VH-VL binders against p40593. Designs and how they scored, part 7

Target 1, 148 residues: p40593
Amino acid sequence: MIHPLIQRLTTTLGYPLLDADGLDRQVRTQPFSVLFFAGDPQRFPEALDVAVILPELVKAFPQLAPALIAGADEARLQGRYGFSVWPSLVFLAGERYLGCLSRVLDWGEYLERIPAILAGENEDLPRIPVLSPESGTPSCSPMETSES

## First folded at step 24 (VH-VL)

Design dd5
Fold by OpenDDE, fold request of step 25:
Structure dd5 (fold): chain C 148 residues (1-148), chain A 120 residues (1-120), chain B 112 residues (1-112)
Amino acid sequence: as target 1 above (148 residues)
Amino acid sequence: EVQLVESGGGLVKPGGSLRLSCAASGFTFSSYYMSWVRQTPEKRLEWVAEISGSGVSWFFPDSVQGRFTISRDNAKNSLYLQMNSLRAEDTAVYYCAKEFRSGKYYFDYWGQGTTVTVSS
Amino acid sequence: DIVMTQTPLSLSVTPGQPASISCKSSQSLLWSDGYTYLNWYLQKPGQSPQLLIYEVSNRFSGVPDRFSGSGSGTDFTLKISRVEAEDVGVYYCMQSIRWPYTFGGGTKVEIK
């Protein structure tokens, strides 16, 4: 069951709940997104604080389209962005990864870091290579049976 | 043939609530995004809500966000729009609209609409 | 939001004459996939909107060949080569590149 404070983002504030398909649609249709990867609030209590802060961040940065990642899809979608700390706010320009803010931060830190993230100044973020599934067509080189 | 039939429109007071329904047939309902689009008395068209085929993902414009909810019952081939905190500016004909196909963000079929009037 | 501006607001056409409707967007509707997300709808009197043209120039199923769409970037045109009595209604352009999806104000086509 989703914690009431996290559920409020979708049910009361009308933020999208994103599965993998919904995420692809979000990044296609929104110029800037902030994705909330809450995790399990029993394991990561700071997720509840971030759930309270996120609406205020969206007011401060109205260019950001907020969304909550669906819990069943969090593990799969985490792999797309390569963060390891929960909770995380992932910032995107369309499909382009801009940065991540993990755990709960002080309000002043959000106001300082978010503009820099949105400006794309983090050039040094390793482009997580989208591992295109190399269609390793196994070149079955026919073993030339040398007839001796 | 694709059919979309809206219902649940009516007269409501400001601050009231209303639930619209759309019955879908003639296609695999769960495979498509569905939307609500409204037409104002001035004949302006406004997108109101969208929901994924699974019903997990939904999207709203700022004009209705936090007041409206969208849902679906794929077993009943039904789409719903719960409208709360209704305002005079929500007065419109509400259409159920089907997305053409995945990754194509246009509507190929619309219902006949249901009228919502918000008045004192 | 992307603003969609249609011109003219109304058009009175003699049957058999051509008609032209303009739609302008406040930003480019070309996406990275190479498609342009501009669509046209017709709402006939007393009916719901129906899809006419999708992705600038593609006629929807059952749409007569007298309808054509053209344009690129921010400037789009719907043309009717020979207006018929059944073409009476309000035409709307729609963008679907960004949320929210937005429509033009409509162009009313009438017969003289």
Scores: ipSAE 0.843, ipTM 0.911, lowest interface PAE 0.5, mean pLDDT 92
Fold by ESMFold2, last read:
Structure dd5 (fold): chain C 148 residues (1-148), chain A 120 residues (1-120), chain B 112 residues (1-112)
Amino acid sequence: as target 1 above (148 residues)
Amino acid sequence: EVQLVESGGGLVKPGGSLRLSCAASGFTFSSYYMSWVRQTPEKRLEWVAEISGSGVSWFFPDSVQGRFTISRDNAKNSLYLQMNSLRAEDTAVYYCAKEFRSGKYYFDYWGQGTTVTVSS
Amino acid sequence: DIVMTQTPLSLSVTPGQPASISCKSSQSLLWSDGYTYLNWYLQKPGQSPQLLIYEVSNRFSGVPDRFSGSGSGTDFTLKISRVEAEDVGVYYCMQSIRWPYTFGGGTKVEIK
């Protein structure tokens, strides 16, 4: 079953739904990508909130090419990017992992953190994200990266 | 022997809809990405849709985004293109094309094509 | 979108003589995996397009040795060493490095 809020991203807004091979094609095409790992909305209901905000994030950062990750490939690709929390937005420059934002954040946090991720200036991110109950902001694990 | 046979073309008025089918045989259909490529009356070739072997991933150029839907039924070895909100510029011969699996993304086999004409 | 420009628009060739078709892309077709995503197709009169050359220079199965492809980066060439009557048709180059995949405008080859 596809939740209507997730479905509109692919069927109405035209965001690609990527398997692993599709991701390879995406990174060859797009200078910057934001990948949405929604997970199962019944387990991760914040995925619906991110699905609502993602089009607005793309408007605010039009260099980002959005895409969704097919559920069957999420586990394989999760290991590539080193996050353990759903939902997550993963940011790439071509093939290169830039960082991720897990759960749902308030708008001001997106506006602050996304430019830092795109510029490579997110060195304050913890290596292992610490999730708080619904009031906290999630962080992503670094993907084999050290502080720089 | 790889065979691809398109069907479902015809005349349709602007704003109308049409569904194309492609029957595949001679290869493991579910293992391959499939594409639709169209040829305009001016003989230009335009790629219009791509779908993964499992059918869960699909891609479109901007010119048809939001109007066309690609799908496949691997149990029936069939590929489909649903075309909505058709425009005169969609007039073309539509080919079903098989992609090679090695990650090189070329179309190694094409069907004979089915003609779609969009006119008032 | 990557623009693919073919020249000439048409060729009229004496049988047995060579022919050469140029294809130029607006961006490099070489990817970091070392592959160049340039392919050639032939559409014979009244037929569907058929694959001729893949990845610049590799002949598809059943394609005669008189066809050869070359080039790199943004400039590519298809050569026919000795044109035969069976080679008549429209030749298209195609890039598959990134979406949308795009084709050249075609080069019509015919016999004088």
Scores: ipSAE 0.355, ipTM 0.739, lowest interface PAE 3.2, mean pLDDT 86
Fold by OpenDDE, last read:
Structure dd5 (fold): chain C 148 residues (1-148), chain A 120 residues (1-120), chain B 112 residues (1-112)
Amino acid sequence: as target 1 above (148 residues)
Amino acid sequence: EVQLVESGGGLVKPGGSLRLSCAASGFTFSSYYMSWVRQTPEKRLEWVAEISGSGVSWFFPDSVQGRFTISRDNAKNSLYLQMNSLRAEDTAVYYCAKEFRSGKYYFDYWGQGTTVTVSS
Amino acid sequence: DIVMTQTPLSLSVTPGQPASISCKSSQSLLWSDGYTYLNWYLQKPGQSPQLLIYEVSNRFSGVPDRFSGSGSGTDFTLKISRVEAEDVGVYYCMQSIRWPYTFGGGTKVEIK
């Protein structure tokens, strides 16, 4: 069951809950996104603090489209952005990764770091290759029947 | 043939709530994103909600975010729009709209609409 | 939000004459996939909107060949080569490159 404070983001504030398909649509349609990877709040209690802070961040940075990552897709989608610490806020410009802020930070630290992230100063972040699904078009190489 | 039939429109007071329904037929409902689009009395069209085929992902414009919720029951081929904290500016004909296909962000079919009037 | 501006607001056309409607977007509707996310809808009197043209120039199924869409970037045009009585209604352009999806204010087409 999703913790009530995390669930409030989607049910009360109307933030998107993103699976893999929803994430692809979010990054396609929104200029800037902040993705909340909450994790398990029993394991990572700071997720509850971030769930409270996120709406205030969105008010401070109205250009950010917030979204919650669906718990079933968190592990898979974590691999797309390469963060290792939970919870994490992942910042995107369309499909482009800008950076992440992991754990709960002080409010002043969010206000300092987010503008820098949005300005794209993290150009040196490794472009995680979007694994284009291998169109395994089976090369039906026609068997040249060598008529011997 | 694709059919979309909206229902649940009516007269409501400001601050009231209303739930719209859309019954879908003639296509594999769960395979498509569905949207609600409203038309104001001035005939302006406004997108108000979208939901993924699975029903997991949904999206709203700022004008209705936090007040409206979108859901679907794929077993019943039904789309819903729960509207809370209704305002006079929410007065419109509400259309259920089907996305053409995945990755194609346009609506190929619209319902006949249901009228919502928010008035004191 | 992307602002969609249609011109003219209304058009009165003699049957058999051509019509042209302009739609301008406040930003480019060309996406990185090479598609341009501009669509046209017609709302006939007393009916729901119906898809006419998608992705600038593609006619939707059942749309007559007298309808054509053109344009690029921020400037788009819907043309009707020979207006018929059944073409009466309000035409809307729509962008779908960004949320929120936004529509033009509409162009009313009437017969003289």
Scores: ipSAE 0.807, ipTM 0.895, lowest interface PAE 0.6, mean pLDDT 92
Fold by OpenDDE, fold request of step 25:
Structure dd5 (fold): chain C 148 residues (1-148), chain A 120 residues (1-120), chain B 112 residues (1-112)
Amino acid sequence: as target 1 above (148 residues)
Amino acid sequence: EVQLVESGGGLVKPGGSLRLSCAASGFTFSSYYMSWVRQTPEKRLEWVAEISGSGVSWFFPDSVQGRFTISRDNAKNSLYLQMNSLRAEDTAVYYCAKEFRSGKYYFDYWGQGTTVTVSS
Amino acid sequence: DIVMTQTPLSLSVTPGQPASISCKSSQSLLWSDGYTYLNWYLQKPGQSPQLLIYEVSNRFSGVPDRFSGSGSGTDFTLKISRVEAEDVGVYYCMQSIRWPYTFGGGTKVEIK
């Protein structure tokens, strides 16, 4: 069950809940995104603090399109961005990874770090290739029944 | 044939709530993104909401963000728009729109629309 | 938001004559995938919008050959080679490169 403070982001504030398909749409259609990887708030209580802070960050940085990552997709999508600490805010310019802010930070730290992240000072961050889901068209290679 | 039939429009006071429904047929409903698009009395078209085929992911413009909720019941081939905190500027004909396919960002079919009037 | 500007606002055309509608976007509608995310819709009187052209120049199923779309970047044109009575309505361009999706203000086509 999603914690009420986290659920509020989607149900009350109307933030997208992103699965893998939704994420592809988000990065395709939004110039800048902030993705909230909350994790389990029982394991990572700071997730609740970040859930409260995120709407204020979005007000401070209106160019950021916020989204919550769906819990079922968090592990898979974490692998895309390579962060190891929960919770995490992942910043994107379209499909391009800009940076990550993990755990809860002081408000002043967000205000200092986010502009730098958005300015692309991390040009050296590897463009995580959005693995286009290979449309595995099952090549129905006809089994050549070698009639021997 | 693809059919989209909207319902639930009506007269509502400012600050009121309304729930729109769209009944879909003639295609595999769960395989497609669905949107709501409204047409103002001035005949302007405005995108209002989008939802993924699974219903997990949804998107809104800032104009309705936090006030509207989009949902779907794929078992019932139904799309919904819950509209809360309605404003006069929300007065429009609301259309249910089908997106063509994944990765294609255009509406291939539209419903006949349902009228929402927000007035004191 | 991407602003879509259509010109003219209205067009009165003699049947059998050509019509041309312009749509300009405030930003390029060319995406990194090489596709341009401009679509055209027609709303006939008393009807819902219907898809005419997708991705600048592709006619939707059942759309007559007299309709053609062209353009690139920020400048797009819908042409009707020979306007018929059934072509009466309001034409809208739409961009779908960015959220929110935005429409032009419409161009009303009437018959003289």
Scores: ipSAE 0.772, ipTM 0.884, lowest interface PAE 0.6, mean pLDDT 92
Fold by ESMFold2, look of step 24:
Structure dd5 (fold): chain C 148 residues (1-148), chain A 120 residues (1-120), chain B 112 residues (1-112)
Amino acid sequence: as target 1 above (148 residues)
Amino acid sequence: EVQLVESGGGLVKPGGSLRLSCAASGFTFSSYYMSWVRQTPEKRLEWVAEISGSGVSWFFPDSVQGRFTISRDNAKNSLYLQMNSLRAEDTAVYYCAKEFRSGKYYFDYWGQGTTVTVSS
Amino acid sequence: DIVMTQTPLSLSVTPGQPASISCKSSQSLLWSDGYTYLNWYLQKPGQSPQLLIYEVSNRFSGVPDRFSGSGSGTDFTLKISRVEAEDVGVYYCMQSIRWPYTFGGGTKVEIK
C-alpha cells in the first residue's frame, strides 16, 4: 500500500517510521534529525523524487539522522512545524526546530540551504510549541523560480 | 493479570534465521509499545527492539540494525522478532517486555524468556 | 550510548542488615520535561527481571517500602533498609532517556 521508492527507505535502508511518540524518542536520541513528510505520492509526485534524493542527502550530511513520518500523523505534526506543502523535509537539533525544505529542490540548493539550516541561520522560522497551530507562518515556502 | 509468553527459541548456526513470538494477555495490547530485551550468557541485559502500539514505528540498536525486524499482530495479541544473519553474540535469553505508557519508556512486565543459541 | 556503571558488583548481607547499591550514568538522565529516566529491576534466581523502582524513587505496585531509590543527574542509589531472604538476586539500573536503552552491569545481592 506504500510506493516502493518510499517503502525502500524504511525496509531496505532502515530509516525509522515515526508516529508522534516515536518522534519524541527520536529527538531524545539524535543530535540532528531530518524528517521526511512524504504525503500521498499520488497527490504529491515530487515525494518520489525526494525519496530518491534523501539517502544522498544523508551521505552528504552524515550528522543527520533520517526518519519518515507515519502518514496518519502527518497532519497532526504539520502544524507543529508550520509547513503547508508536501513533500517536506524538516530539520531538528534534538527537539529544536531548525527549518524545513518543501517540494524537490536542485541539488545545489540543498547544498546551500542545509548547512545554513544546521547552523541555525534561519532566524525567521516559527517557534515549535506543543499546541500552538494558530501562531507562526509556514517557513518552507519554495523560492519563486521557474520550474519546467 | 498481565502475562507475556515467549516461544520460538532454539539452536541455530551462524548466518541462520529464527522467529520469536510473544503471546500477550491481561491488558489492551494495541495501546502499548512493546520491546525485546535479551540477556547474554554473562548476564548482561541488552535492549534489542521496540515497536509502537499500532506497529507503524519500530527501533533497533546498531548491533542488530538491518538483521532483526519486529512486528505485531494486534488481532492476535502477538509480538514477533524475526532474526536474520545470526551471530554468536546474539546468543541470549530473549524477553518480551511491555512498556508502561507513552512518554515513559520503561518495562513494567516481562515474560519468562526463550533461549536462542547461535553455535556451529 | 549512555554507559551505566553499578557498584558494588556483589554484596553479601546478613538478613535484617541494610544494603545500598550505586548506579552512575555517563550522561544526565534528566530530560527537559522535568523527569529523570532511571529505573531499577530485580532478577531473582531463576526468574526474569521485575520492575522495582521507576523514575528514580517511585516504587512499583507490590514492592515493599523497605526499597527506596534516590539520586539525580548522573548519580543514583537503591537502598534496602532491612534485607530479607526474598531480596536475593541481581539488581540492575536502567536508563530510558534515549536509544539505545542501557542497563547497568548488575549487583548481585546474597545472604551470608
Scores: ipSAE 0.293, ipTM 0.729, lowest interface PAE 3.8, mean pLDDT 86

Design dd5
Fold by ESMFold2, fold request of step 25:
Structure dd5 (fold): chain C 148 residues (1-148), chain A 120 residues (1-120), chain B 112 residues (1-112)
Amino acid sequence: as target 1 above (148 residues)
Amino acid sequence: EVQLVESGGGLVKPGGSLRLSCAASGFTFSSYYMSWVRQTPEKRLEWVAEISGSGVSWFFPDSVQGRFTISRDNAKNSLYLQMNSLRAEDTAVYYCAKEFRSGKYYFDYWGQGTTVTVSS
Amino acid sequence: DIVMTQTPLSLSVTPGQPASISCKSSQSLLWSDGYTYLNWYLQKPGQSPQLLIYEVSNRFSGVPDRFSGSGSGTDFTLKISRVEAEDVGVYYCMQSIRWPYTFGGGTKVEIK
């Protein structure tokens, strides 16, 4: 069952819903993509906040072609992009991974971090990550089982 | 023996609607992406829609975006194209086409087509 | 959209003579997976299109070996070494590297 706020992204706003083969077609077509891995909203309720925010992000960054990842394919594709926290927005240039933003961020944080991701200025993380309880970590380093 | 049989074409006025069907046999229908491709009276071929084997994923070119929808019923081995807000330039022979399984995205088998004429 | 340009628009061939059809794309059809997404179709009179050649040069099942494809990047050629009466029809090239998939305008092959 798909939550109505997430469903409207595909049915009302026309964002593609991609299985693994569909993702391969998306990356060939679009110079830049933002992929929404929503997960299960009952387990990851921030997915609903990201679903509301995503259309506004696309307006702010119109070079980004949005798409959703089909729920059945999320686990299969998770390892390709090295995230372990839901929800996540994954950013690509063609097929090349640029970075990701996990959970929900405030608007100003998106405006700061997305340009850096698109420019390739998302350099190495510190050796010992620093967790911020208020905003969380970006969680977009190599995929590991982690204490969340 | 792969067979694809389209139906549902006809004469319709501008702004009208039609629903095309494609009956498939001779292969595991649910395993393949399917497409609709149309051929205009000028003999130009235009891809107009594709849908994944499960029906979860689909895509359209801008020319039909928001007016056409594609669906499938894997229990009935059937592919559908719902065409709304039809225009004169949608006049064409509509083919259903099977995509190749290996993800190389070409059409290995085509139906014989169904004709849609949009005219006042 | 990738524009596919075919030349000539038509050709008239004496039976047994060779024929050559050019297809040029507005962008490279080679993807980083090493695959070149260029295909050829034949539409015989009164029939639907049929797959002839996939990935530049591979003949589809049942296609005679007098058909050959070549090319790379943006420039592609379909050749028929000895044209037969059953080869008449319209030939289309097609790119499938990215949405929207696009076809060339067609080349009509006739027997003189």
Scores: ipSAE 0.366, ipTM 0.753, lowest interface PAE 3.4, mean pLDDT 86
Fold by ESMFold2, last read:
Structure dd5 (fold): chain C 148 residues (1-148), chain A 120 residues (1-120), chain B 112 residues (1-112)
Amino acid sequence: as target 1 above (148 residues)
Amino acid sequence: EVQLVESGGGLVKPGGSLRLSCAASGFTFSSYYMSWVRQTPEKRLEWVAEISGSGVSWFFPDSVQGRFTISRDNAKNSLYLQMNSLRAEDTAVYYCAKEFRSGKYYFDYWGQGTTVTVSS
Amino acid sequence: DIVMTQTPLSLSVTPGQPASISCKSSQSLLWSDGYTYLNWYLQKPGQSPQLLIYEVSNRFSGVPDRFSGSGSGTDFTLKISRVEAEDVGVYYCMQSIRWPYTFGGGTKVEIK
């Protein structure tokens, strides 16, 4: 993660950059975490928008301990959480996976979905108990908005 | 086989700075988390910093947060602790410690220690 | 922070007699992986701390079998079945379940 906007999260704001072992230590310590899987910004340019938004999300939800995932460990950890779309924000309570949000969302959508994730509600799942194909977790995809 | 040798300790006045070094040998240095642990004159042990094998991940207790910086140079098999804004309560013997690999977080090897004294 | 409380603070033992050191933690040291993150260290006079017992009861390489660890949850014990002169020093328990890692205050074992 050499892109300046992503690099600022670690160097200026002091967010930890975690390898897999560092993540294990983070989850033992922090009651709630938000993990940023930025991917390659050349391939996934929305990662830059999320990098700008993430500090504001942490201000809005101060119980969340932010961290970035080291690029060398993203693929390994991606399978643990079952997302396949970059960028993603992964939400944990201790080590327990709560959900994820992929790509970039409107600010209002973050304010709506993050409390639901922290409370344990599944986003975008039908009321029929059909599990997300990715490890039985809620879908990370953005909600569709209706047009007037 | 495993050897850890600390250096850089000394006498410093409150508010001063010191940089401690730890020379490592006998193992693949870059594969292991490393820690600094200090022992006060009253013989109490306090963990003060850890750093990942690559050097990209680190953590500090509140007592030293914002004043200490941990780093490593894997090409030189060296671990560092930069201590700024030193206080009398930072007076201790500082040990370099090797952590066991992932999943078992304990210090299996310690250096001989280097003494830091913070006083007027 | 997890507080680690050791008792006694000092122990004077006749050679060949048993010794027992207690360590209590303010929170459970059992993690969801089934491991209990409690370790014991010995610091002999003039030396650095050395690992004695890891994960409650596992002796580190070269540690004599007269040393044994036991306990669970928040209550742990280190026992020396027959104390020898070389066992003199300060014993520390340590938790590694959460940052910051914390140590007990130490138990000094001496011969008398």
Scores: ipSAE 0.339, ipTM 0.734, lowest interface PAE 3.4, mean pLDDT 86

